# Miniprotein binders against a8xhq1, part 17

Target 1, 158 residues: a8xhq1
Amino acid sequence: MVQIWQMEPYPCGDPRLPHHLFPPKKITPDELSKRTGTLYWKLDTLDQVALAKRLTTLKLEHNFKKEDIFTLDAETTANFDDKIEELFEESSVPFEQARMIIEGSAYYDVEDKNGQWVRIFCEYGDLILIPSNTCFRFTTTPKNFVKMRRFYKEEEGN

## First folded at step 9 (miniprotein)

Design i3
Fold by ESMFold2-Fast, scan of step 9:
Structure i3 (fold): chain B 158 residues (1-158), chain A 87 residues (1-87)
Amino acid sequence: as target 1 above (158 residues)
Amino acid sequence: SKTYRIEIRIEFDSPLEALEKAELFLIKLAEIAREHGLTIRVEIRETEDGKIEYRFEIEGVSEEVAREIAELIREYFPDAEVEIRKE
């Protein structure tokens, strides 16, 4: 299930809590794109041939020439709590970011043009593309485990 | 634990069909990475001859998983250049 929602204006406490409005306000992928420029797709991981065609098209359209697999795991990642705190700091980068979750779960938070935050729940098969110069935050969910493919352009280095 | 590094170089001519096959191979590698604590890095470049080159660097691979990966390589790209070395 697609889970994207408007965040409360001044979230406090554990960043891994949902931090949705009361009552909850769900956001569609189309609304997410209009507000933040961020694209979200829930891909079918069972049809690996179709998945390969889709990801090939993504790489060609966006000129992604480098890729890695990135893991965060409370059990094995050194200084996990410090890393998660750093990743949840608001940041922006001058290049687009593409991520596909292959195991576990995470939240990507993106700021819209009016300074309001939208939270995207990402799990196995979810692909997200965040445009350049967008303010974002990242955290694991309370499962404290995520493994994802990260895509990069040739010009971005590694 | 005893781990290995695997470096793979694949070169091919028919871009779209070959890129789709290389991506399918990478999806299979990512499934292995879901079950095991290895890391993968991939780089794609165009050669002067108009060919496409994929370079894979896989780290943190156990001996058993290295054999599984070698079998997958033989299945998808039997002509790939492969180097396996102890970390």
Scores: ipSAE 0.734, ipTM 0.876, lowest interface PAE 0.5, mean pLDDT 88

Design i4
Fold by ESMFold2-Fast, scan of step 9:
Structure i4 (fold): chain B 158 residues (1-158), chain A 87 residues (1-87)
Amino acid sequence: as target 1 above (158 residues)
Amino acid sequence: SKTYRIEIRIEFDSPLEALEKAELFLIKLAEIAREHGLTIRVEIRETEDGKIEIRIEIEGVSEEVAREIAELIREYFPDAEVEIRKE
């Protein structure tokens, strides 16, 4: 199930806590797109031929020429807590970002036009596309493990 | 226990079908990465004679997983240039 929600205005404490409003306010993928420009798809990972066609189209449409697999794991990643703190720092980049979770889970937080934050729960098969110059934050869930494919443009990164 | 580094170079003309096959290969490779702690980096570029080149670097691979990856490469791209070396 898709899980996207509006965050409390000033989340404090552990970034891996839900930080939802009380009562919770759920956001649809369509509302997410209208408010933030961020796209979210829940992909069928069992239909690998169809998946390959979709990802090929994504790469061609956005000129993604590079990718890697990024792993963040409390059991094996050095300085895990420091990395989580760093990744949860508000950031923006002048290029779009595409991420597909292949194992574990993570939160991507994106700021909307009115300065309100939306949290996106991402797990295996979820693909997210964050537009350029969008303020975002990232963290693992309390599971403390995520593995994802990250897609990059040819003109960016080193 | 020893780990291996695998470098793969695949070159082909740029029809959509070949790009879709390459992505299917990367999906299979990512399934292996889900089961094993390894790093993967991929770069796609156009060569000066108009072909598409894909370079893949894989690090931290056990001997068993290296054999599995070699078999997958042979299935999808039998003409790929592959170098497997101990780290």
Scores: ipSAE 0.789, ipTM 0.895, lowest interface PAE 0.4, mean pLDDT 88

Design i5
Fold by ESMFold2-Fast, scan of step 9:
Structure i5 (fold): chain B 158 residues (1-158), chain A 87 residues (1-87)
Amino acid sequence: as target 1 above (158 residues)
Amino acid sequence: SKTYRIEIRIEFDSPLEALEKAELFLIKLAEIAREHGLTIRVEIRETEDGKIEIRWEIEGVSEEVAREIAELIREYFPDAEVEIRKE
């Protein structure tokens, strides 16, 4: 199930709490795209041939030439608390970002054109594409564990 | 504990089918990475003579998982250049 919601304006306390409005306001993937430019897909991981074609098309269309698998795990990641704090700082980059969750879960927060924040719950099979120059934040959920594929354009790192 | 690093390189002329096969291979590698603590990096480049080169680097691989990955490589890319080394 797709889980995207409008966040409270100034979340207090632990970043890993839901931080939804009260009452909660759910956002559709279409509404997310309209407000933030961010694309979200829940991919079928069971049909691996179709998945391979979909991801190949994505990489060709967006010129993603590099990727890695990135892990954050409270059990094994050195300086986990510092890294999580750093990743939750508001950031913006001048290139598109694509991320696909392959294990665990995470939140991506994106700022819309009116300065309001939208939280995207990402779990196994979820793919997101965040446009260039979008203000975003990242954190794990309370499970403190995520593995994701990160896709990079040639210009991003080197 | 002893871990291994695996580097895989392939080069090909026909892009779409080979890229789709390489992505399917990576999906299978990601399934292994999902169950084991290993790191994967992938790069796609165009060579000077117009071919496509794909390189995978896999780190933190146990002996048992290295055997599993070697079998997967033989299945998908029997002609790949493969280097396996102890870390």
Scores: ipSAE 0.740, ipTM 0.882, lowest interface PAE 0.5, mean pLDDT 88

Design i6
Fold by ESMFold2-Fast, scan of step 9:
Structure i6 (fold): chain B 158 residues (1-158), chain A 87 residues (1-87)
Amino acid sequence: as target 1 above (158 residues)
Amino acid sequence: SKTYRIEIRIEFDSPLEALEKAELFLIKLAEIAREHGLTIRVEIRETEDGKLEIRFEIEGVSEEVAREIAELIREYFPDAEVEIRKE
């Protein structure tokens, strides 16, 4: 299931709440791309050979040469609350970011060209590419658990 | 109760098929990572003599999971250079 929506302009309280407009305004992956440059795919994880070819193509097209698995888990991550608060601060980086969720769930928020924020609900099999110099935020959902693959170019990326 | 660190180094001359095979290996490693608490880092680089070098670092691995990973490595990359160290 694809869940992308326009956020309320000044979200108050817990960042892990949906913070959608009332009534909700859903956004398609095409609208997300037009507004923010962010690309979204829901990958078929059952055909592992086809998945491997698709991800290999992605890595070659974007010159991703480094990768890790990043975990945030309220049960095991040291200073979880502080880390989540830090990750939800508005940020931008001068390089493209690619993330694929392999377990759990998270929100990526991206700012569009008119200063409006769009929230992307990411769960198992979701792959996103956020362009360089895009303002974004990140948080877990109330499940407080996510594992994701992070893709980097050789010279940049943590 | 002790955990292990596994380092894997692989070199190839034919990059596309090697990259697809390495990605399939990573997909299977990610399934193991979903079931167990471990960290994985991967780096791919080209050498000056035209080889493709892939390195994997895996940390926080129990003895049981280390055996499972060793078996997977033998299946996918029997000629890989592998180092297993107690943490």
Scores: ipSAE 0.662, ipTM 0.852, lowest interface PAE 0.7, mean pLDDT 86

Design i7
Fold by ESMFold2-Fast, scan of step 9:
Structure i7 (fold): chain B 158 residues (1-158), chain A 87 residues (1-87)
Amino acid sequence: as target 1 above (158 residues)
Amino acid sequence: SKTYRIEIRIEFDSPLEALEKAELFLIKLAEIAREHGLTIRVEIRETEDGKYEIRFEIEGVSEEVAREIAELIREYFPDAEVEIRKE
């Protein structure tokens, strides 16, 4: 199931808690796109041939020439707690970002045009595309484990 | 260290079918990565002579997983240039 929600304006405590409004305010992928420019798809991973065609089309349309698999795991990642705190700092980059979760779960937070934050719960099969110059934050969920494919344009990392 | 590094280089003329095949191969590699601590890097580029090249770099691979990956490479890209090195 799709899980995207408006965040409380001043989240305090552990970043890995849901930090939704009370009562919760869910946001559709279409609303997410209108407010933040961020695209979200829950991909069908059962048909691997169809998935390969879909991802190939995505990479060609966005000129993603490089990728890697990135892992964060409380059991194996050195300095996990410090790394998670660093990744949760507000950031923006001058290029679009594409991420597909292949195991575990994570939160991507994106700021909308009015300065309000939207949290996207990402799990196996979820693909997100964050536009350039968007303020974002990242953290794992309380599971403290995620593996994801990261897509890059030729001039970027990898 | 009892882990291996695998580097794969593939050159092809027909971009769409080859890229779809490479993506299917990556999906299979991601399944292997799901249960193991390996890292994967991939790069695709167009060469000066109008061909396409894709490179895979895989690190942190156990001997058992290296054999599994070698079999997968033979299935998908029998003509690939492959280098397997003990880390």
Scores: ipSAE 0.657, ipTM 0.845, lowest interface PAE 0.7, mean pLDDT 87

Design i8
Fold by ESMFold2-Fast, scan of step 9:
Structure i8 (fold): chain B 158 residues (1-158), chain A 87 residues (1-87)
Amino acid sequence: as target 1 above (158 residues)
Amino acid sequence: SKTYRIEIRIEFDSPLEALEKAELFLIKFAEIAREHGLTIRVEIRETEDGKIEIRFEIEGVSEEVAREIAELIREYFPDAEVEIRKE
C-alpha cells in the first residue's frame, strides 16, 4: 500500500482522509528527501540494543538533548478535536524536528520547494526528521490515536 | 486507582556511556508506555564539573506500573536519585 504520496493541491474536508492524487502517486523516501529535505526511516524495533545505538547516534549527530512522549487520543486527550485542528494548521519552526512513532499512526505533511505537499504515513517504528524552516502539517489518522517520542535541541521545545 | 509521579536523576562521567544506557532504558520504558497511558520528559545536560546529568520525569503512573518502572530503574540505574510522589 502507499505510505508516502503526493497530495492533491487543495484538500477539502476531513484532514484525516488520504488526500492523495487520483491515480495515487507514491513518493519514495529518497524522493521525499530530495524534494523536501525530510528524512524517513522504518527502524528495526526487535533488536533493542542495536536500536539504542542507532538512536544514540542520531541524538549525538543532531545534538538532541531533550525529549518527551507526546500522546493524542480521542478517548483521553482533553479538547481532542480542537487540538488536532490546531496541529493541522500550516507551521514552520527555525529548528529541525525528529519524531518516532511508538504507538498508533499519524500523518505528517511537508511542503516541497515548488509549493506541492507530500503526505507521510507514520506508524510504529517510523522515524522522521524534518529540516528547519520547512512548512508542515500534522494530524492523526481516522484511528484518532498516536503516541510518539519527540526530540529537541537543548535550547528548544517546551 | 491512584496515580504517581516518578522523577529520576542520574550522573555519568562518559557522555557516550550515559546516552547509550539512557536510550536503552527509554526503549524499554516505551514498551511499558505502549501498554499504559504514560508520559515521560527527558533532559540531558553537562554539569559545571564536566559530568553528564540525565533527568527523567514520568507522570500518570498507576500503582502496578509504578512497581514495574521501579524494577526497571533498579536494573539500569542502581545509584540514581529517585523521587516517587502520589498525585
Scores: ipSAE 0.408, ipTM 0.721, lowest interface PAE 1.8, mean pLDDT 84

Design i9
Fold by ESMFold2-Fast, scan of step 9:
Structure i9 (fold): chain B 158 residues (1-158), chain A 87 residues (1-87)
Amino acid sequence: as target 1 above (158 residues)
Amino acid sequence: SKTYRIEIRIEFDSPLEALEKAELFLIKLAELAREHGLTIRVEIRETEDGKIEIRFEIEGVSEEVAREIAELIREYFPDAEVEIRKE
C-alpha cells in the first residue's frame, strides 16, 4: 500500500506523527514526481532475480558506485533522540539520493516548488529517489526503527 | 561475544550479467542483515585495465552467520578474494 500525503504547513509536536492535512489529502507517485521531482516505487521483493535486475539498472542509470546499510534503532543507536531530531532539520544536498527500506519504517518529507511539504511513508520494499538540491527532512515512525540501503555516487577522484 | 569482519573482493570484465549476479548476491546478504545485527558496505570501481571490481565489507557477523555467508560466496563467486577477521 502506497502512503504519500500532503503535510500540514507547520507541523507541531512529535515529528513522527502523521502530520497530514484535515481532511487528509493523498498524493499519488505521479503527483509526487510532478510536484517535487521525487520518484517512488514499491518494489516486488518476492522475485529476487527481477529485483536484482531492477536495482542493477538503477545503479547503472544513476552511476551509483557505493552503498551501505544504515540503521536507526532506539534500542542500539547511541544518542537516538538527538540524532532523529537532527535528521528532521530541513536540509538539501547537491546530489541525488536513493534509499531502499529493508526493515522497519521511516518518513521522508520533501518540499515542492511552491514551498508545500509532502510526506512519504517508507517501509520494506520501498525505493525513493530524491533529486539534487531538494529540501528534505527525515524521521523514523513511532516504531523508532529502520534499516535502509543508501546509494551514493563516486564523486572523488585521486 | 566474538564477531567477525568479512571482506570480499570480486573482479570481472564488466558484463551486465555479472553485475546482476552481484546484486542478487547483495540482496541475499541484505536479508541476513534484516535478521541479524550485521552491517554491509559496498563499492564498485573500474580498475586501470578496464575491469570492474566490487568490494564488500561486512561487520558484526556472528560465527553462525559467517558460515552462511561463506556458503553464499562459494555459490555465487567461488573465485572471490575473501578475508575473515575477528573483531
Scores: ipSAE 0.777, ipTM 0.897, lowest interface PAE 0.4, mean pLDDT 88

Design j1
Fold by ESMFold2-Fast, scan of step 9:
Structure j1 (fold): chain B 158 residues (1-158), chain A 87 residues (1-87)
Amino acid sequence: as target 1 above (158 residues)
Amino acid sequence: SKTYRIEIRIEFDSPLEALEKAELFLIKLALIAREHGLTIRVEIRETEDGKIEIRFEIEGVSEEVAREIAELIREYFPDAEVEIRKE
């Protein structure tokens, strides 16, 4: 199930808590794209050939020439707690961010045009595309583990 | 403990087939990386002759996983240029 929701206005405490409104306000992928420009797809991971065609199309349409595998794991990542705090700081980058979760789970938070924050729960098979110059935050979920593919244009990335 | 770096270079005459085959390989490779926390980097470029050059760099690979990757490369890209280095 797709899990995207409007965040509470002044979230405090552990960033890995849901920080949804009470009652929760769910947001559809279409509403997400209208409010933030962010695209979200839940991909079928069981049909590997269809998945390969879809990802090939994505790479061609967006001119992604490079990628890597990014892993955060509380058990193996050095300075994990500091790194999570750093990644949860509000930031923006001057290029598109395309991410596909391979294992584990994470939250991507994106700011809409009215300064409201939307949280996207990402798990295996989820692919998101965040527009350039969008304010975002990232954290793991309480599982403290995520592995994802990150896609870049030729001049961008690590 | 021993870790390895694998560099793979492949050139194709059929761009669409090459790209889809490369992506299927990357999906399978990501599954292997998931087990061992590997770093994988891939670069795809079009040459002046309309060919596709694909480069893969894989770092932090154990000897066992390097063997698995080598087998997968032989299956998908029998003509690939492969370099395996102890790091």
Scores: ipSAE 0.543, ipTM 0.743, lowest interface PAE 0.8, mean pLDDT 83

Design j10
Fold by ESMFold2-Fast, scan of step 9:
Structure j10 (fold): chain B 158 residues (1-158), chain A 87 residues (1-87)
Amino acid sequence: as target 1 above (158 residues)
Amino acid sequence: SKTYRIEIRIEFDSPLEALEKAELFLIKLSEIAREHGLTIRVEIRETEDGKIEIRFEIEGVSEEVAREIAELIREYFPDAEVEIRKE
């Protein structure tokens, strides 16, 4: 199930809590795209041949030439608490970002054109693409564990 | 118990089919990464003679997982240049 929601205006406390409005306001992938430019897909991981074709098309369309698998795990990652605190700092980069979750879970927060924040719950099979110059934040969920594929353009390595 | 580093280098003349095959290989490597703690980096470039070159660097691999990955490489890219080193 797709889980994307409008965040409370001034989230306080643990960033890994849902921080949704009361009552919750769900956001569709289409609404997310219109408000933030961020694209979200829940991929079918069972048909690996079809998945490979889809991801190949994505990489060609966006000129992604580099990739890694990134892991955050409270049990094994050195300086885990410092890393997640740093990753939750509001940030913006001059290139688009694509991430596919392959294990665990995480939150990506993106700011819309009116300064309101939308939280995207990402789990196995979820792919997101955040446009350049978008304000975002990242954190793990309370599970404190995520593995994801990160896609990079050629210019990011220079 | 020792860990290994694996570097794979593959070159192709047929870009789309080769890229789709490399992505399928990476999907299977990602399934191995789900079960085991290892790091993967991938880079795609065009060579001077117009071929596509794909490099995979895999780190933190146990001996058993290194054998599993070597078998997967043989299945998908029997002509790949492969280097396996102790870390």
Scores: ipSAE 0.724, ipTM 0.873, lowest interface PAE 0.5, mean pLDDT 88

Design j11
Fold by ESMFold2-Fast, scan of step 9:
Structure j11 (fold): chain B 158 residues (1-158), chain A 87 residues (1-87)
Amino acid sequence: as target 1 above (158 residues)
Amino acid sequence: SKTYRIEIRIEFDSPLEALEKAELFLIKLVEIAREHGLTIRVEIRETEDGKIEIRFEIEGVSEEVAREIAELIREYFPDAEVEIRKE
């Protein structure tokens, strides 16, 4: 099941808490795209041949020429708490961001055109594409562990 | 700790089928990375003579995992240029 929701306007405390409205307001992937430009897909990781074709098509369509694996793990990552604090600071970048979760879980928060925030729960098999110049925040979930593939265009990222 | 670095270079003409095969190979490598503390970097470039080159750089690989990766390389790209170095 897709887990995307409208965030409370002034979340305080631990960024890894859900910070949803009460009652919760769920957002569909279509709604997310219309409000923020962010695309979200829950991929079938069991059909590896179909997955390979789909990811190849994605990389060709977006000219993604580089990728890496990014890991955050409270057990092994040096300065984990500082890194999580830094990653949760609101930021934007002048290029699109594509991320596929391969282990663990994370939250990507994206700001819509009206300054409202939407939280995207990302777990194994989830692929997100955040447009350039979108305000976003990132954190792990309370699992304090995530591994993801990060995709980059030839003219950006290392 | 005793770990290895593996660099793989594959060069081919730019057919879609070869890119799909390389992605399937990468999906298998990612499955290995899910269970181990290794990292993977991939770069695709077009060479001056119009070929496609894909480079895979894998770091933090234990000896046992290096053998598993070597077998996977032989299965998917037996003609790949492979360098395994102790870190």
Scores: ipSAE 0.793, ipTM 0.897, lowest interface PAE 0.4, mean pLDDT 89

Design j12
Fold by ESMFold2-Fast, scan of step 9:
Structure j12 (fold): chain B 158 residues (1-158), chain A 87 residues (1-87)
Amino acid sequence: as target 1 above (158 residues)
Amino acid sequence: SKTYRIEIRIEFDSPLEALEKAELFLIKLAEISREHGLTIRVEIRETEDGKIEIRFEIEGVSEEVAREIAELIREYFPDAEVEIRKE
C-alpha cells in the first residue's frame, strides 16, 4: 500500500500538504525506478531475523560503512521549523543515499530527468535508495515526527 | 537530568554471521530508543589485521535507558568494549 504520486509543478503553501496533481496520478515503484532511478521496498519488520539479513545484504552490496538514526520531532527538536525549511530545499549529493523509516512518517521528493517531481510517502518499514546526483527534497508529514535510519558510504554522508 | 554517552566497540573475524548479529542488535537497540531523543551512530571498518570492527556511539542517554542498553549489550556481545561517559 505504498503511496507514490506525481506532484504539481509549482506546489503552493505548506510543503507537508500532499501536492497531488488533480486528478491524482499515482506512481508504481517500478515507474519510480524508471523515471528517477530511486528504489523502494516495504520491509517486513515483524520478522527481525529476515530484516537483519536484508539490511546486512544492503550494507554489503552498497558498501555502506556508516549509519545513524535521525529523529525530527516538533515537540523535542530544537529549531524544528528552521530545520524542516532547510531540509525541504532542493539538494543533491554525489553519492547514493539509503533511508529506512522506523517510526513516524515523511515525504521524500525526487526529480526525474524531465524536471518533474515525484513524492514518496514513507512510513514504518519503508526503505528507499536514491541514486547519486539526484535532486531531492525532504519534509515530515503533518504529524511532524519521523525517526529513520540513514546509510552512508565510507567517506562522509549527511 | 543526567545524560550519558555510550561507546561500544566490537571486533570479530567471522564476517557474515557476526554482521547479521550486529544488525539484529541494532534493530533491538532502535526499539529501546523508540520515542526517545537518542542519537545513534554506527561505523564498520576492517582492521589492519583483517578483522571486522563495529563501533556504536549513543548520545543523550538517560540513566534508565543506559541500564536497558547495558543489558542488551551483555546479551548480544558480552566481550564488547564499552565506555560510558557523563555528558
Scores: ipSAE 0.641, ipTM 0.837, lowest interface PAE 0.8, mean pLDDT 85

Design j13
Fold by ESMFold2-Fast, scan of step 9:
Structure j13 (fold): chain B 158 residues (1-158), chain A 87 residues (1-87)
Amino acid sequence: as target 1 above (158 residues)
Amino acid sequence: SKTYRIEIRIEFDSPLEALEKAELFLIKLAEIMREHGLTIRVEIRETEDGKIEIRFEIEGVSEEVAREIAELIREYFPDAEVEIRKE
């Protein structure tokens, strides 16, 4: 059960706080896709062979030829606070982005077609695909730790 | 303590075989790495004769973890080219 919600307009203060509306407005994965084009899957990690085939299919369908494992950890990452501040800057890139959380947790914020922001709480087993030219932001949760696999297209990695 | 860098190169005839095997390896490697701030990079290239080459680069590995990774490599990719270097 993924947690996705409509964000408050003009969120102030620590970006790692939930910043949901009051009362909270939950968003389904289907609504997320309709509003932002962003796709979400909760992957079953218990069957490792099935998981490997699922990820292989993702790579082939989207032509992901490069990847890395990216870690942010307040205990070990140099200049952690600066990196978090940089990653929370609104960004938009001309290629698809795929991210799978393998440890810890993070927030991906995506802007919808009407300029409203949706927050996706990502934790172990969550895979997201953000379409090209989508405005997004990224931050850790207050746990200040996340490890994720980042998938790159052939053109992106050159 | 000393850290190590590991580079692994594997060549496969089938792209599907290569990618599925690489995924199984990465899933298992992620379990080993959950207590460590390791850096892993993976690159997939097509060779001149239509084969697939996969490269793994792993940095910041302790001696103990390097031994575990070496055993995992032997299990998954017996024919891989492996280079382990002290940093």
Scores: ipSAE 0.412, ipTM 0.722, lowest interface PAE 1.9, mean pLDDT 83

Design j14
Fold by ESMFold2-Fast, scan of step 9:
Structure j14 (fold): chain B 158 residues (1-158), chain A 87 residues (1-87)
Amino acid sequence: as target 1 above (158 residues)
Amino acid sequence: SKTYRIEIRIEFDSPLEALEKAELFLIKLAEIWREHGLTIRVEIRETEDGKIEIRFEIEGVSEEVAREIAELIREYFPDAEVEIRKE
């Protein structure tokens, strides 16, 4: 089940804690896209042919010609805690971002049009597409491990 | 340089066949990859003969890893042109 929620306005302490409101406020994928422009899909990872067709369609529709494999693992990543703190710093990029989790889990936080933050729990098979110029933050969950494919649109801007 | 680049060129009759096979390979590569980082660039071109050419560029890997990836590519695409270059 997809898990997306409204974050507390001033999250303190470890970024890997849930940081939801009390009481929790769940957000649907439709509400996520309305508020932030971010898209979320749970992909069928057990049928490799169907998965390949879906990812092929995504890459063609968005002109993603470059990708990488990104891994964070507390057991192997040097200075893991410092790295997590760095990745949790607010960032934005002038192009859309697509991420598919293939092992482990992570949180992507996205800022909505009113300055409120929404947390997306991402695990195996989850694909997210974050619009250009969206403020975001990233961290692993307390599992301290994630491996994901990151897709990039490469075109000359003017 | 202590790293290598792999360039792969594969020719297909059908764009759909080419793209789906390329993606199946990338799904498998991502599943078996255990280290941080692996950058892959995919280019698709139509040749003058109306065929579809797919080019993969993989950079920043060790010689041993480059060899293993090349073997995997040849398994999926027996007719692929594979070149390993020192960076």
Scores: ipSAE 0.644, ipTM 0.822, lowest interface PAE 0.6, mean pLDDT 83

Design j15
Fold by ESMFold2-Fast, scan of step 9:
Structure j15 (fold): chain B 158 residues (1-158), chain A 87 residues (1-87)
Amino acid sequence: as target 1 above (158 residues)
Amino acid sequence: SKTYRIEIRIEFDSPLEALEKAELFLIKLAEIAREHGLTVRVEIRETEDGKIEIRFEIEGVSEEVAREIAELIREYFPDAEVEIRKE
């Protein structure tokens, strides 16, 4: 199930909590794209040949020449709490970002054209593409575990 | 416990078919990553003679997982240059 929502303004407390607006306001992938430029797809992981063609097309269209598999896990990642705090700091980069979740779950927060934040719940099979110069934040969910493929352009590096 | 590092280097003359095959391999590798701890880095570049070169670096794998990955490499890329060593 697609889970994207408008966040409460001035969220307080643990960043890993949902931070829903009250009353809750769900956002569709189409609305997300119109508001933030961010693309979201829930991919069919069972059709591996079709998935391979789709991801190859993505990499060619966006000139992604490098990638890695990145893990955050409270049980094994050194300095986990510090790392999660750092990743939740607002940032923006002058290149687009593509991420595909392969295990666990995470939140990507993106700022829209009116300064309102939208939270995207990402789980196995979810692919997101965040445009260049978009303000974003990242955190795990309270399960404190995620593995994802990260796609990079030549000039970006790690 | 001990872990292993695997380095793979592959060259192709047919870019699209080769890239799709490499992506299918990465999808299989991601399935292994869901069950086991490991890190993966991939880089694609064009060589001076116009071929495509893909390099994979896989780290932190157990001996059992290294054998699984070696079998996948043999199936997908029998001509690949492969090095496996203890970390």
Scores: ipSAE 0.746, ipTM 0.880, lowest interface PAE 0.5, mean pLDDT 88

